# Ledger of designs, part 2: VHH binders against Aspartate dehydrogenase domain-containing protein (ASPDH)

Target 1, 283 residues: Aspartate dehydrogenase domain-containing protein (ASPDH), of Homo sapiens (Human) (a6nd91)
Amino acid sequence: MADRGPWRVGVVGYGRLGQSLVSRLLAQGPELGLELVFVWNRDPGRMAGSVPPSLQLQNLAALGERRPDLVVEVAHPKIIHESGAQILRHANLLVGSPSALSDQTTERQLLEASQHWDHAVFVARGALWGAEDIRRLDAAGGLRSLRVTMATHPDGFRLEGPLAAAHSPGPCTVLYEGPVRGLCPFAPRNSNTMAAAALAAPSLGFDGVIGVLVADTSLTDMHVVDVELSGPRGPTGRSFAVHTRRENPAEPGAVTGSATVTAFWQSLLACCQLPSRPGIHLC

## First folded at step 1 (VHH)

Design B06 (framework vhh_nb_b201)
Fold by ESMFold2-Fast, scan of step 1:
Structure B06 (fold): chain B 283 residues (1-283), chain A 119 residues (1-119)
Amino acid sequence: as target 1 above (283 residues)
Amino acid sequence: QVQLQESGGGLVQAGGSLRLSCAASGFIFDDYAMGWYRQAPGKEREFVATISSGGYTYYADSVKGRFTISRDNAKNTVYLQMNSLKPEDTAVYYCAKYEPDFWSSFDYWGQGTQVTVSS
């Protein structure tokens, strides 16, 4: 926004991603019209020596005193569950843990707070191509199904929880197929596109959008995302349908911190350029 | 403050059964996936079973068909029903809360419960 003074940004979470975002905001923020106004972390000792003391926020509940325009969550779902509505009282919120929105109560509370306080909830769209087209189609009543399949070499999934114990015995194995809601808790890093799809298609939501994870040992240098959607049946029994396939070159197991940081930084910049409107928006 | 309290372990003969319980507090239980891990003497911790907030379950190959994970959201409790126990199931069993972040993992917050299976 050209007519706006510096956007005041607060960062919640000082893990690897948070550290990188804070460093970029301090080094590049001023020239981009951004001002870092606070950093909060559950363990404040992690901020020692790298975050100026004046920018350290001791109690997240006091965030309003720093007058943020945008609060960026790069901590974990518990922050969204416990403090998301309180943050929305004061600022727009960029959710870095979109798996939190797979919880229906949390999603409802954020939407209600967003509407009441006239602040936006932003979610990084990840690899979802055509999010606005999906949203518009759904709003017009033209969407009946949406399926998002992510296929990659097993090493590329970075699943450290229960799904990481699922050793693929064959060359191509479906690790999960079902509602996005059931997938998000076990694969938040590999479900960003699916969570974004559920949010882009509110008529279907987390229970109606189907997420599929495929381990394919032949995809040694590539991640593949297929998005399939259909509309209502016509007089001939045929439906409007769109199928997109996105192929991303990658090394097996090669998702790096720098790639994650760069993608999230782009989402942060996009949020600062979008109109602040109540509701959940992809950026 | 997250607290997980495991119980139900003990000494059992091979072929026997045990039911483990994990009472949870300090977080919104219904919103989180829960799991069980185990650690035998001299070995690394290994995954046993998990259950999502939506009820989706997943099991390690070594326990499929013998163990069943379940949850009771009204009691903030996750269970592990262990049938057809083998000496190699001897381990300390830990309850874990799933922590979805950019480096997703399970956090172990309980003291664990000892399961000993005699041959």
Scores: ipSAE 0.000, ipTM 0.142, lowest interface PAE 15.9, mean pLDDT 80

Design B07 (framework vhh_nb_b201)
Fold by ESMFold2-Fast, scan of step 1:
Structure B07 (fold): chain B 283 residues (1-283), chain A 119 residues (1-119)
Amino acid sequence: as target 1 above (283 residues)
Amino acid sequence: QVQLQESGGGLVQAGGSLRLSCAASGFTFSSYWMGWYRQAPGKEREFVATITTGGSTYYADSVKGRFTISRDNAKNTVYLQMNSLKPEDTAVYYCAAGRLYLSTPYDYWGQGTQVTVSS
């Protein structure tokens, strides 16, 4: 990654993923041609003692003063809703919370800003295995169904609205099964892989891709993501079908597994290698 | 359309072992909980074991430590390894598949396979 001058990176969010990313950017960034230019968190106290004061951005609206080339969102869908278009005025945006894009107004605003300012919106694929194959299959007209199931310990969920109240007694409980669009507003931090799948499969989109959330009390140290897809029925009555399972180690009660942190870092590096092309792109 | 076909039942002496298999077709196997239930003569159908989509396993107290449920998603098959069999384990064993979002956790059932444990 030394084919360009320093790629100026801003990080928005200082939770577990943000902390790992900032630490890696400070330690490995310079040799990779990356320069961390700011870190922002809604609660600035989270950054005290770990982020140099000169790198702390107090007001996200002032991000343009740091002249970033890429802003990485690892905070919350609300940041994309509230600030995504403003960020795109100044830089490419890597979205760590693609569940925000289930909101059609947010998606429209990001696309409009992306086109107007000539900056790319990148979406981290997270725990989605085979994202490029899904995209290519869909582009060829060969995708008919896509189902993404996420199973984790109940303590790993951050659920809102009807999903926070909905439960069936049992050691393993299906909390939701239906279109990804119906899930994202109520599980914004637990539906990101499913949102990435909807974006990888635009012929199906948020309304055609099926998301399933499973609470499994035995999953104390991992998250499990199952991806199932099928093609059109062939002359023999058989359909092309693929099933993948990804097991992601995670601390008890964590929303984000360690494999997802590593995948996100690779997404960030990939964004720096790609041309700044308007629109929404997986990386 | 949906089919669950059990096999591996039979007659075995107390202390022996049997492995039951259930071959599934007509649905997306990996998306379903798979389970085993049994029904002894003159008794209600009782829970034996279940395996979730994530691979987590749950057992009835009466079989815990003796029986092991497993699944092979590539073969659309669920297994029940039964060790240290007792005469009390004599029953017809049923394979079941289901989703908790539905009114019952198991919506599809096999025809059953007879297990007889002689004293």
Scores: ipSAE 0.000, ipTM 0.118, lowest interface PAE 18.1, mean pLDDT 83

Design B08 (framework vhh_nb_b201)
Fold by ESMFold2-Fast, scan of step 1:
Structure B08 (fold): chain B 283 residues (1-283), chain A 120 residues (1-120)
Amino acid sequence: as target 1 above (283 residues)
Amino acid sequence: QVQLQESGGGLVQAGGSLRLSCAASGLTFSSYYMGWYRQAPGKEREFVATITSGGDTYYADSVKGRFTISRDNAKNTVYLQMNSLKPEDTAVYYCATDSEYWTYDEFDYWGQGTQVTVSS
């Protein structure tokens, strides 16, 4: 594919991450070959006084009129469910809510739209350190298990359904342990790293990767992500194994760490440098 | 469980002032983004003002210069000082809070609302 520049970027979602991305795109975008062409938020009043009126998109369905090359979703899984395929008709899509892809119908619809329109679906890796190493290990047939544990203060969780009724009786309580697919519908905001792990390890997928949520009252200013993986037994009878621990500083009660904002910005930059290949790709 | 309780609504004449309060419980208040929204009869909910954990403030163009949002972290309370009130400011005012970057709607938790009526 020929180089495209400046890349025309649309941002969907004007929460804390969306605000940070829009600010960076306006301040640093031009020197990096990026042009912000629209910002959309469910409540457009949130953009008042912060986003120039000419950049505000009133109706997400009209995004094609802004001719984006990349649309960045930093809103909610519902946007991916409801509008992901429509976005792919016009642009590459960077998914900030990969928990949406735990729904098989959504994943299928995005893959079909991606293939039909020749646009890429990119997934931000979030707090998943070593995502490309996991992907390459899996592609080589070297991955047999993957377990991702997210530990944070109880106030940092946004849980739904049966998980919302869970009690934290001690200083360290396991709220969930099982397949990532079973977690995503009830922790859409706290399972994004685990969804990224499932997408990095397609041989295991959402049904084979194990997600663990831990409420730890001692973690008042950080989120901890532990990644444990193993390979098959080798000639010596030993299995290859890796354990990583990522400590993310966070404001008390926050659901995402400060490192996530920097990682997402790097994911956005990476998407603008990669060729548009159909399919789902981590960045 | 996060709970938000608004107070301070009522009847006021055009040109008057009113101060709304929202008491929060069940969260580490100082780390949360706090906001005010309003909904007039027959209209969709609209943004009014937001204050970050660090104290930065943002306002809807329709209320800039007239409304002031502030917070008292020691009291777990957010305030909305409304000056130079107009009949079009008549609405139910909702307090909201959110700590999530990925939220579709900016705010995850809402109060029950407090009615503000501005007579001409």
Scores: ipSAE 0.013, ipTM 0.298, lowest interface PAE 8.2, mean pLDDT 84

Design B09 (framework vhh_nb_b201)
Fold by ESMFold2-Fast, scan of step 1:
Structure B09 (fold): chain B 283 residues (1-283), chain A 120 residues (1-120)
Amino acid sequence: as target 1 above (283 residues)
Amino acid sequence: QVQLQESGGGLVQAGGSLRLSCAASGFTFSTYDMGWYRQAPGKEREFVATIYSGGDTYYADSVKGRFTISRDNAKNTVYLQMNSLKPEDTAVYYCARGPYDYDELWMDVWGQGTQVTVSS
């Protein structure tokens, strides 16, 4: 009877985050106007006994047959690189691995598919505290610099390429300092907050936002994210500046915790209320 | 030289208990998520349980309340305590390593398996 049917949601990835989202969608989805229509995982054995067989999608390329309105990626940047544009042919896409967008070819392909098929690309703000404040400041022309530093115990990093061989000789070692674009390919798990910051500050983008990775052996039970931003220099020689320090308790070796799961669920719910406009949008 | 070695399988009567162990070597055990899977004759491989590096656990509905997964980081070992065993639990049980705790669990290392047979 109503024009507003349930939003049809597909979930790509069945790790901890995907498991939590699927559980919540099955338990709370109907009350919130959401219907889970498929779950896909690279290893289908992961879903056996946990996900109803009728909801298991065997081949991601066949997702159009499930007629999703929103596809949620909680798997890996490689899925966005390889399948993001194909997903946008059928549905809006919520990107859980925004480090993938640091690749200019991937960003271009997603934007082109978004415009062509009239579907939105949403990016979860994740652990970036104050993302909306940064976006509004940038839109007003008030942002001149943005620096995001992530400090964690060395065991909390999942590094690739040149960064995987990095030596941590002291108790506090800077593993990377430079444009976020140069970091994301080699720290896809640990750079998502910085990627979200680059997307929140389009005047700076991936080339203007500075990302810093710090291995700190004293951080045995927490992750620290420092966000430093400044505006233009005023008549007094002073600039508007904000510094936020976010301290998250974390188990040794953990990349993310339950706080991230809860934040992502809120991002998924926000996608239900946001317009399906072409382009890349934070939620 | 990354290895997972299961032990503790065997023959048990319905209603009995078994404790499976999986000894890990060649990697920093404490930073990885670990899981148990099983494969019964003529059936697909089935997820049983996961324990994350942070200690949280997740179970398949078929084993909730009967099986308990745990880990001992000092011994580089993950365990599966199986209580109230049923004939339907008969399978080869596999230990697996997952490198990601928030993304898709990429089970990239598997043990050789240990046979569990539950008689009626």
Scores: ipSAE 0.013, ipTM 0.298, lowest interface PAE 7.3, mean pLDDT 84

Design B10 (framework vhh_nb_b201)
Fold by ESMFold2-Fast, scan of step 1:
Structure B10 (fold): chain B 283 residues (1-283), chain A 118 residues (1-118)
Amino acid sequence: as target 1 above (283 residues)
Amino acid sequence: QVQLQESGGGLVQAGGSLRLSCAASGRTFSSYAMGWYRQAPGKEREFVATISSGGTTYYADSVKGRFTISRDNAKNTVYLQMNSLKPEDTAVYYCAVKYSWPNYFDIWGQGTQVTVSS
C-alpha cells in the first residue's frame, strides 16, 4: 500500500466494531498509508470526547466533501438500504452488514451505482472460514450444496419479527433452518456470515444457501460457526464434501466475537490492495 | 402444510427401551429440522432432541447418552431411540418441525404416550 498518497477512509458507524476501527486508523493508519477523513454515527453524542471534532461528519450526505477513497459501513443494514448507492457516487464501499444484500432491490441499486460510478462494493467475510475456497469451487461448477450454522447463547442473538416472538423450551434449540434470504430480515446482525456465504456461492445465492440458527445456553463465552458443503456425485456415487467448525470467543451477550474484529481490519486493509472494479466482491 | 404422526409409544419397565417414529407427509421433509418434545402431567412441554436437515443433533442434558435422534429422508421419518428409561421419562412425546421459513413456527404432531413403570 505505498503506490500513491494516503488512502482516504471514512467510517460509518461507531459501535464496538467502529470504535476499534477508528482507534486502529488513528494509531496505525499513517504507517500503512491510510488517512481517516471522517467518522459518522446516527447519534453524534456517542463520538463526543473520543473522536476529534474535525473528523466528525454531521450529515452523511456531505461525505463527498471529505473526498474518501473508501467508505466502511459498520452500522446497520438500513444504512446500506438508504445510503449505499449515494456512497458509491464518491468512493468504494466496504459493507459490514451484508445481510442488507438479501434485499433484491438493494442489491440491484448497489450493482447499478457500482457500474455507473466505476466503484467497487466489497463485503467483509466476517466469521466465514474458507470463503475464497467456496468461491473458487463454485466458479469451477463444483458446488452442489452449502449450509452455514451459527450457534450461540440466546443472549447473543438480536432477533426481530417472527424469530423474536418464537419461544422454544430447552438448553439447545434450532431457531431457524431455511434459505438465507428468509433469515436476514429477522436476524440482520446474526446472519452476516450466512449472507457472505450466499455471496461466495452465486450459483446457489441467497435462495440456495441454507442458514441455521441454534440457541445453545452452554455457549456463554463462544460463538460457533459450522460450514458444510458438497459437490456433485462422482462415478462411485460419492460426493466431495467439506465440513469446517470455527469457534470464536465472545463476551457474554456479545453479537460480535473478538476474532471478527481482527478479521474486519484485515478486510479493510485488503480493500486498499484490490483493484477497484465494479461489482460485489468478498474481501 | 406438513402433517406429523407419532407412533411407538407404550408401557415399559424402568431400564427398558422404546423407539418412537414420526412419519411426515409432504415434499419438503428433507429441508426441515425435526425435533422431539415431551409433556408430563401438570408440567410444561420440554425439549428432548432435535436433528437438522444435514444430520446435526442436539439433546437435552436429562437425556444425553440415553436417547438418540435419527432420520430417514427416503421414508420421511424421524426416530427417537430411548434407552435406559426412567419413571421420570413418563410423558406424551411430540414430534415437531422446527421454525422453518416462511412460517417461522413449529408444526406439531398429536403426540404418543410413553409410560415407564417403577
Scores: ipSAE 0.000, ipTM 0.171, lowest interface PAE 15.5, mean pLDDT 83

Design B11 (framework vhh_nb_b201)
Fold by ESMFold2-Fast, scan of step 1:
Structure B11 (fold): chain B 283 residues (1-283), chain A 121 residues (1-121)
Amino acid sequence: as target 1 above (283 residues)
Amino acid sequence: QVQLQESGGGLVQAGGSLRLSCAASGFTFSDYYMGWYRQAPGKEREFVATITRGGSTYYADSVKGRFTISRDNAKNTVYLQMNSLKPEDTAVYYCAAELYSDYEGDWYDYWGQGTQVTVSS
């Protein structure tokens, strides 16, 4: 806004993504009209010596005292479940763990808080290439199916609950195939791209978008995301169809590919350039 | 076949020093955050120190000023220099490696088998 001071940014989470974002905000933020106002991490010891003491927030519940305009979550779905609505009372929220939105209660609470406090919920697109095209196609009534397949080496999965007992006896094993909603609670780290797809296609949503996890022992240094979509049949009997394949280099055992950190920084910058309208928006 | 192999643990008197080493194989070491965690009998595993890909270091308040984490990318090894050891530092020390994390805290991609450190009064 004209005559407005810098956008005040808080960062929640100081793992790999959080460390990269904080470093960039301190080095480049002022030039971009951004001011880092707090960093919070469950283990505050990780911030010692790298985050100025004045920027360290000891209690997340006190975030309102720092007067943030945008709070960036790069921590865990549990933060969104437990604190998302409280954050929205004070600021726009960039969700780095969109698998949290597969929980209907969480989604409802965030939407209600977003509308009540007039703040936006932004979702980082992750590895989802073409998210805006999917959204536009869906808005025009042109989307009938959307299937997102993530293939990685078995060591690249971090699975919970019923999926934690899954094993890959063959060289290529389908660990899950079904609605994204059924996957997210048990693969919160490996389902973020699929959650973004469900949010990009609201006519299908978490119950209509199909997520597939494939353990492929040949993918020792690569994560592959395939997006398949189709539209209704046309006069010629043919359907509009798109198939994209994204290959992302990754070290053995990595959950997230090497390009993700840079992509997340771009999502943060996009949030500061987009209108702050209530609701859930991809960036 | 990813492996993290710890060494250098042992028995030491209070006020003494130990240097732990963790030799890594089966992955591109230079791309990983490396960390040390410890677990005392009857307690949960707790964070000790971490070193980033770029060499930035972070420490738990309980060890800050006494412990130093470092890495040698040419040797695929991470070290923990432990000075001014206290009986309260007695624990099994674990080496950990993490490439990327969508979670802040204590999730690591690979863990070593651990090495015992015992500090006597």
Scores: ipSAE 0.012, ipTM 0.187, lowest interface PAE 8.8, mean pLDDT 83

Design E01 (framework vhh_8emy_2)
Fold by ESMFold2-Fast, scan of step 1:
Structure E01 (fold): chain B 283 residues (1-283), chain A 122 residues (1-122)
Amino acid sequence: as target 1 above (283 residues)
Amino acid sequence: QVQLQESGGGLVQPGSSLRLSCAASGFTFSSYAMHWVRQAPGKGPEWVSSISGSGGSTNYATSVKGRFSISRDNPSKTLYLQMNSLRPEDSAVYYCARDYYGSGSEYDFDYRGQGTQVTVSS
């Protein structure tokens, strides 16, 4: 690490989160031992005037030419489905769209590529409050149920398939309640926190963790995430239970809250200090 | 599969109005925020406006706020940009773009159309 010089980072996606990460990597990266080596976006025109031309990657398939050590995906599950295994040929991958991992074929392909090329798949845990506590509880055999509810203004949702036609009469409507696996294909942009929860609780996984989407017309400037969990019944007939509520400031219609940007940056820094081992790891 | 086709551009005089249209196909239009982006010769692209999938939320660049109005008709899968009080500096190719990250306020696009030329000159 120290002997080879800076850790080489590529960024895939130049939306709000990608813009923030690129800005921080350019301003603070050198002092932290990080070098930004490319930025890719499906529409390269979006990078014009803000990303130095030498750092702009025209074709994602050519990423190997930039010799990255870590590629950060802050784009869309489609990138993970289409290019995740190819990225793992060259670098460790930090997945910003963990809803992609609800697809068993994608998970299998990433695990196979990870094993073959000896690179890690990292998933940012910072989008979920208390992820580390959930994982420790699950590892100890103390987790029986986990329910994650996301409430936003209807304009904050980007829904597909049967959920796109959902009737949302005000003021508060449950759009979905069920296993996280059933939600991810139809709400890939709004289910990332729930996907992180499924990955934090492997005893339950995508089929055992319950995800709930609520459209609430009163939530014009924030997203609310409620996490409810319980352990098994003890000898006294009582079980351990926790309920947390996280309020995230967000602009009207935004999918990503401001707290997510800071948490993701910390996940990126953590990935650069973790062992490069095959498999899927929370960071 | 995904197609966005802009129309309505042309040559107009300063102070005039113009309405741009974008016909969308190949995806569930109502599920995506949509954007208008413009690019003048020799300059980088500039984000102009966005609208949520439902049409309930709109945002505008400071340079066009109060003059331009974005709207959509989900049944016809069409996006519109009403441009009023046009200025020479509004001259550009205007592109319709589908929101990639799922938020109109985040200004990221996974597809844009071929563009329609707007020229504001005497």
Scores: ipSAE 0.000, ipTM 0.315, lowest interface PAE 11.9, mean pLDDT 84

Design E02 (framework vhh_8emy_2)
Fold by ESMFold2-Fast, scan of step 1:
Structure E02 (fold): chain B 283 residues (1-283), chain A 121 residues (1-121)
Amino acid sequence: as target 1 above (283 residues)
Amino acid sequence: QVQLQESGGGLVQPGSSLRLSCAASGFTFDDYAMHWVRQAPGKGPEWVSSISWNSGSINYATSVKGRFSISRDNPSKTLYLQMNSLRPEDSAVYYCAKDLYEYGDWYFDLRGQGTQVTVSS
């Protein structure tokens, strides 16, 4: 970061995560070679009194006038659907809502704009541990299967539609097992890590990566994410395999905390060190 | 159109109680978990409490646990927050929010104007 001029950053979204990122960019950005050049929010009143007027962007379509190098989306997946391609005309894009890319039309439009304008689409890895290793293995052509299981106490799930009515008769109940694409609409709160996994493994994608949702009454104070992958068969017929287990202490009802903010800040910093090449890249 | 309308805030003394309400429309209320989120002056939004679609799962932030009680009435599509033993630190605009049904867990879908709670001696 020291050998380039300031990396010009725009922030789209001024909710909890956006507010934290803006505060960090203003306080720590200059010393890290980062310059905040605009903040946009659908409701501009949310920025009143906290974002300097000179940094407030009233119309997202005018973002090019601020000459950003990176635009960070921490607003809503609809921004990616509606404006992602337009943003890519001017800057690299860091997507904070990776499940937006489960929509095949949106993914195609972003890839086309990325290639045409020579800008990168970066995806925040979220809570996915080992995402870089998965991506590298897939890029090398070695990934054969990927399964991501999220297990939590039933009280930790916020399920929608048909999954909200699912019966959990035992102490350990599988609520869903199938392609990640089929899970995201019914478990948006509990599928973010799985969406990131699908994007880390483009050879498998949303239809090839398997997501598993488990209600486990013994998990009273933690969320568990198990990642299982398989690779090529060896000389003896045994396949390469990796299994990782991430145990996250869970406070009751803590959906978005400082850990999430810190992880996203690291994704933002990583984007500034990665080559700005077309395509979708995990960070 | 998802619409959430908060009410019940006001100016109260420390140790007082308030009951907040949130009237929901434009979606199937019974299918979604609901949350209370607050934003104090000069601070970002802070999650306060959540309740599942059937009231089977209820959670609280450690700062309010034992003092606040969340509840819902699905037939009237209304979410409630009973706030007891209020402290100056509870002063904030209170918003109700539904789980983000389309995508990930980066923010709450806040559709209402909120209701101001001021706890001052």
Scores: ipSAE 0.000, ipTM 0.121, lowest interface PAE 17.3, mean pLDDT 81

Design E03 (framework vhh_8emy_2)
Fold by ESMFold2-Fast, scan of step 1:
Structure E03 (fold): chain B 283 residues (1-283), chain A 120 residues (1-120)
Amino acid sequence: as target 1 above (283 residues)
Amino acid sequence: QVQLQESGGGLVQPGSSLRLSCAASGFTFSDYYMHWVRQAPGKGPEWVSSISSSGSTINYATSVKGRFSISRDNPSKTLYLQMNSLRPEDSAVYYCARELDWGEYYFDYRGQGTQVTVSS
């Protein structure tokens, strides 16, 4: 039988990740059944010379005129807060900044728009290794705790508000330890993996999943994400436990690790192959 | 036409202070995170400091924390770096850089640089 026609993709954000995504969509998209229909950036001058003028969207509110099937957010949580529900009126949304979903009003508005317009909210798993296993374990009622620790060189953190005043007095310093919900507003760029974990484990959620930020001066060329989970005590008196460690190469002081761009492209491809069902889904 | 122009570099003795300036033009300076990046002879670029668009969020490389202070004046479209207790290892070309995206560490525009040499 006939295949679906090309998926129409809009990209919101033209930073490093957005530039890579747009380049791949233009070069490889047609063969993969994808068509880039717009690119929007806060500063449209950044798109000059690299994005065809016909694909440049001047006003994000006019995105419906481009008839996208999927809109990819690679900009900032603020875009999700301000425009997420409007995007869902027209298309599925791939959220690159899931820390935005720690805000209960934003999450509610996105879920309401998702249900009303029958469009999916997809969340890129980013640096979260084993996201699907966590989701399955939680769905089976087997998850009791989930702790996500992000360790990076102190120069790699971009902290706001109370966390910006935090000191790193030793070679290995815990900057935050507590519910993911309390972290996301003050570390929106460094908490996306933890937000993805909270979304993968809805029985615990943003209030039950523990996020830990560690400044480690020995981590000069990588970011480390440790995921620790536990289940119920078994018949021998031992608890089920899993620990995973992901090492992601990064330039000194970089917020975004080098493997994130490749992982995000795979998330985009996965979204186009998954059923378009309302609600929030990891990809 | 985006332009970033650094000034204030020079030859100084160890323990001295120096103040770098960066004059920005061709864009809305108050909308962007700004950074100082340095590159020592024979080494790759090293991030030094960042400041948010409003000036409320400031970060420093551990190698300069406590010695350097970043600041900005949005009305005059100028970025500053106050460098105190300078060491020979601080010798580098210092670049003013505009952030590529919100909170990202990658830069879309960088100035021509200003040379700082700390020599005894």
Scores: ipSAE 0.006, ipTM 0.304, lowest interface PAE 9.8, mean pLDDT 84

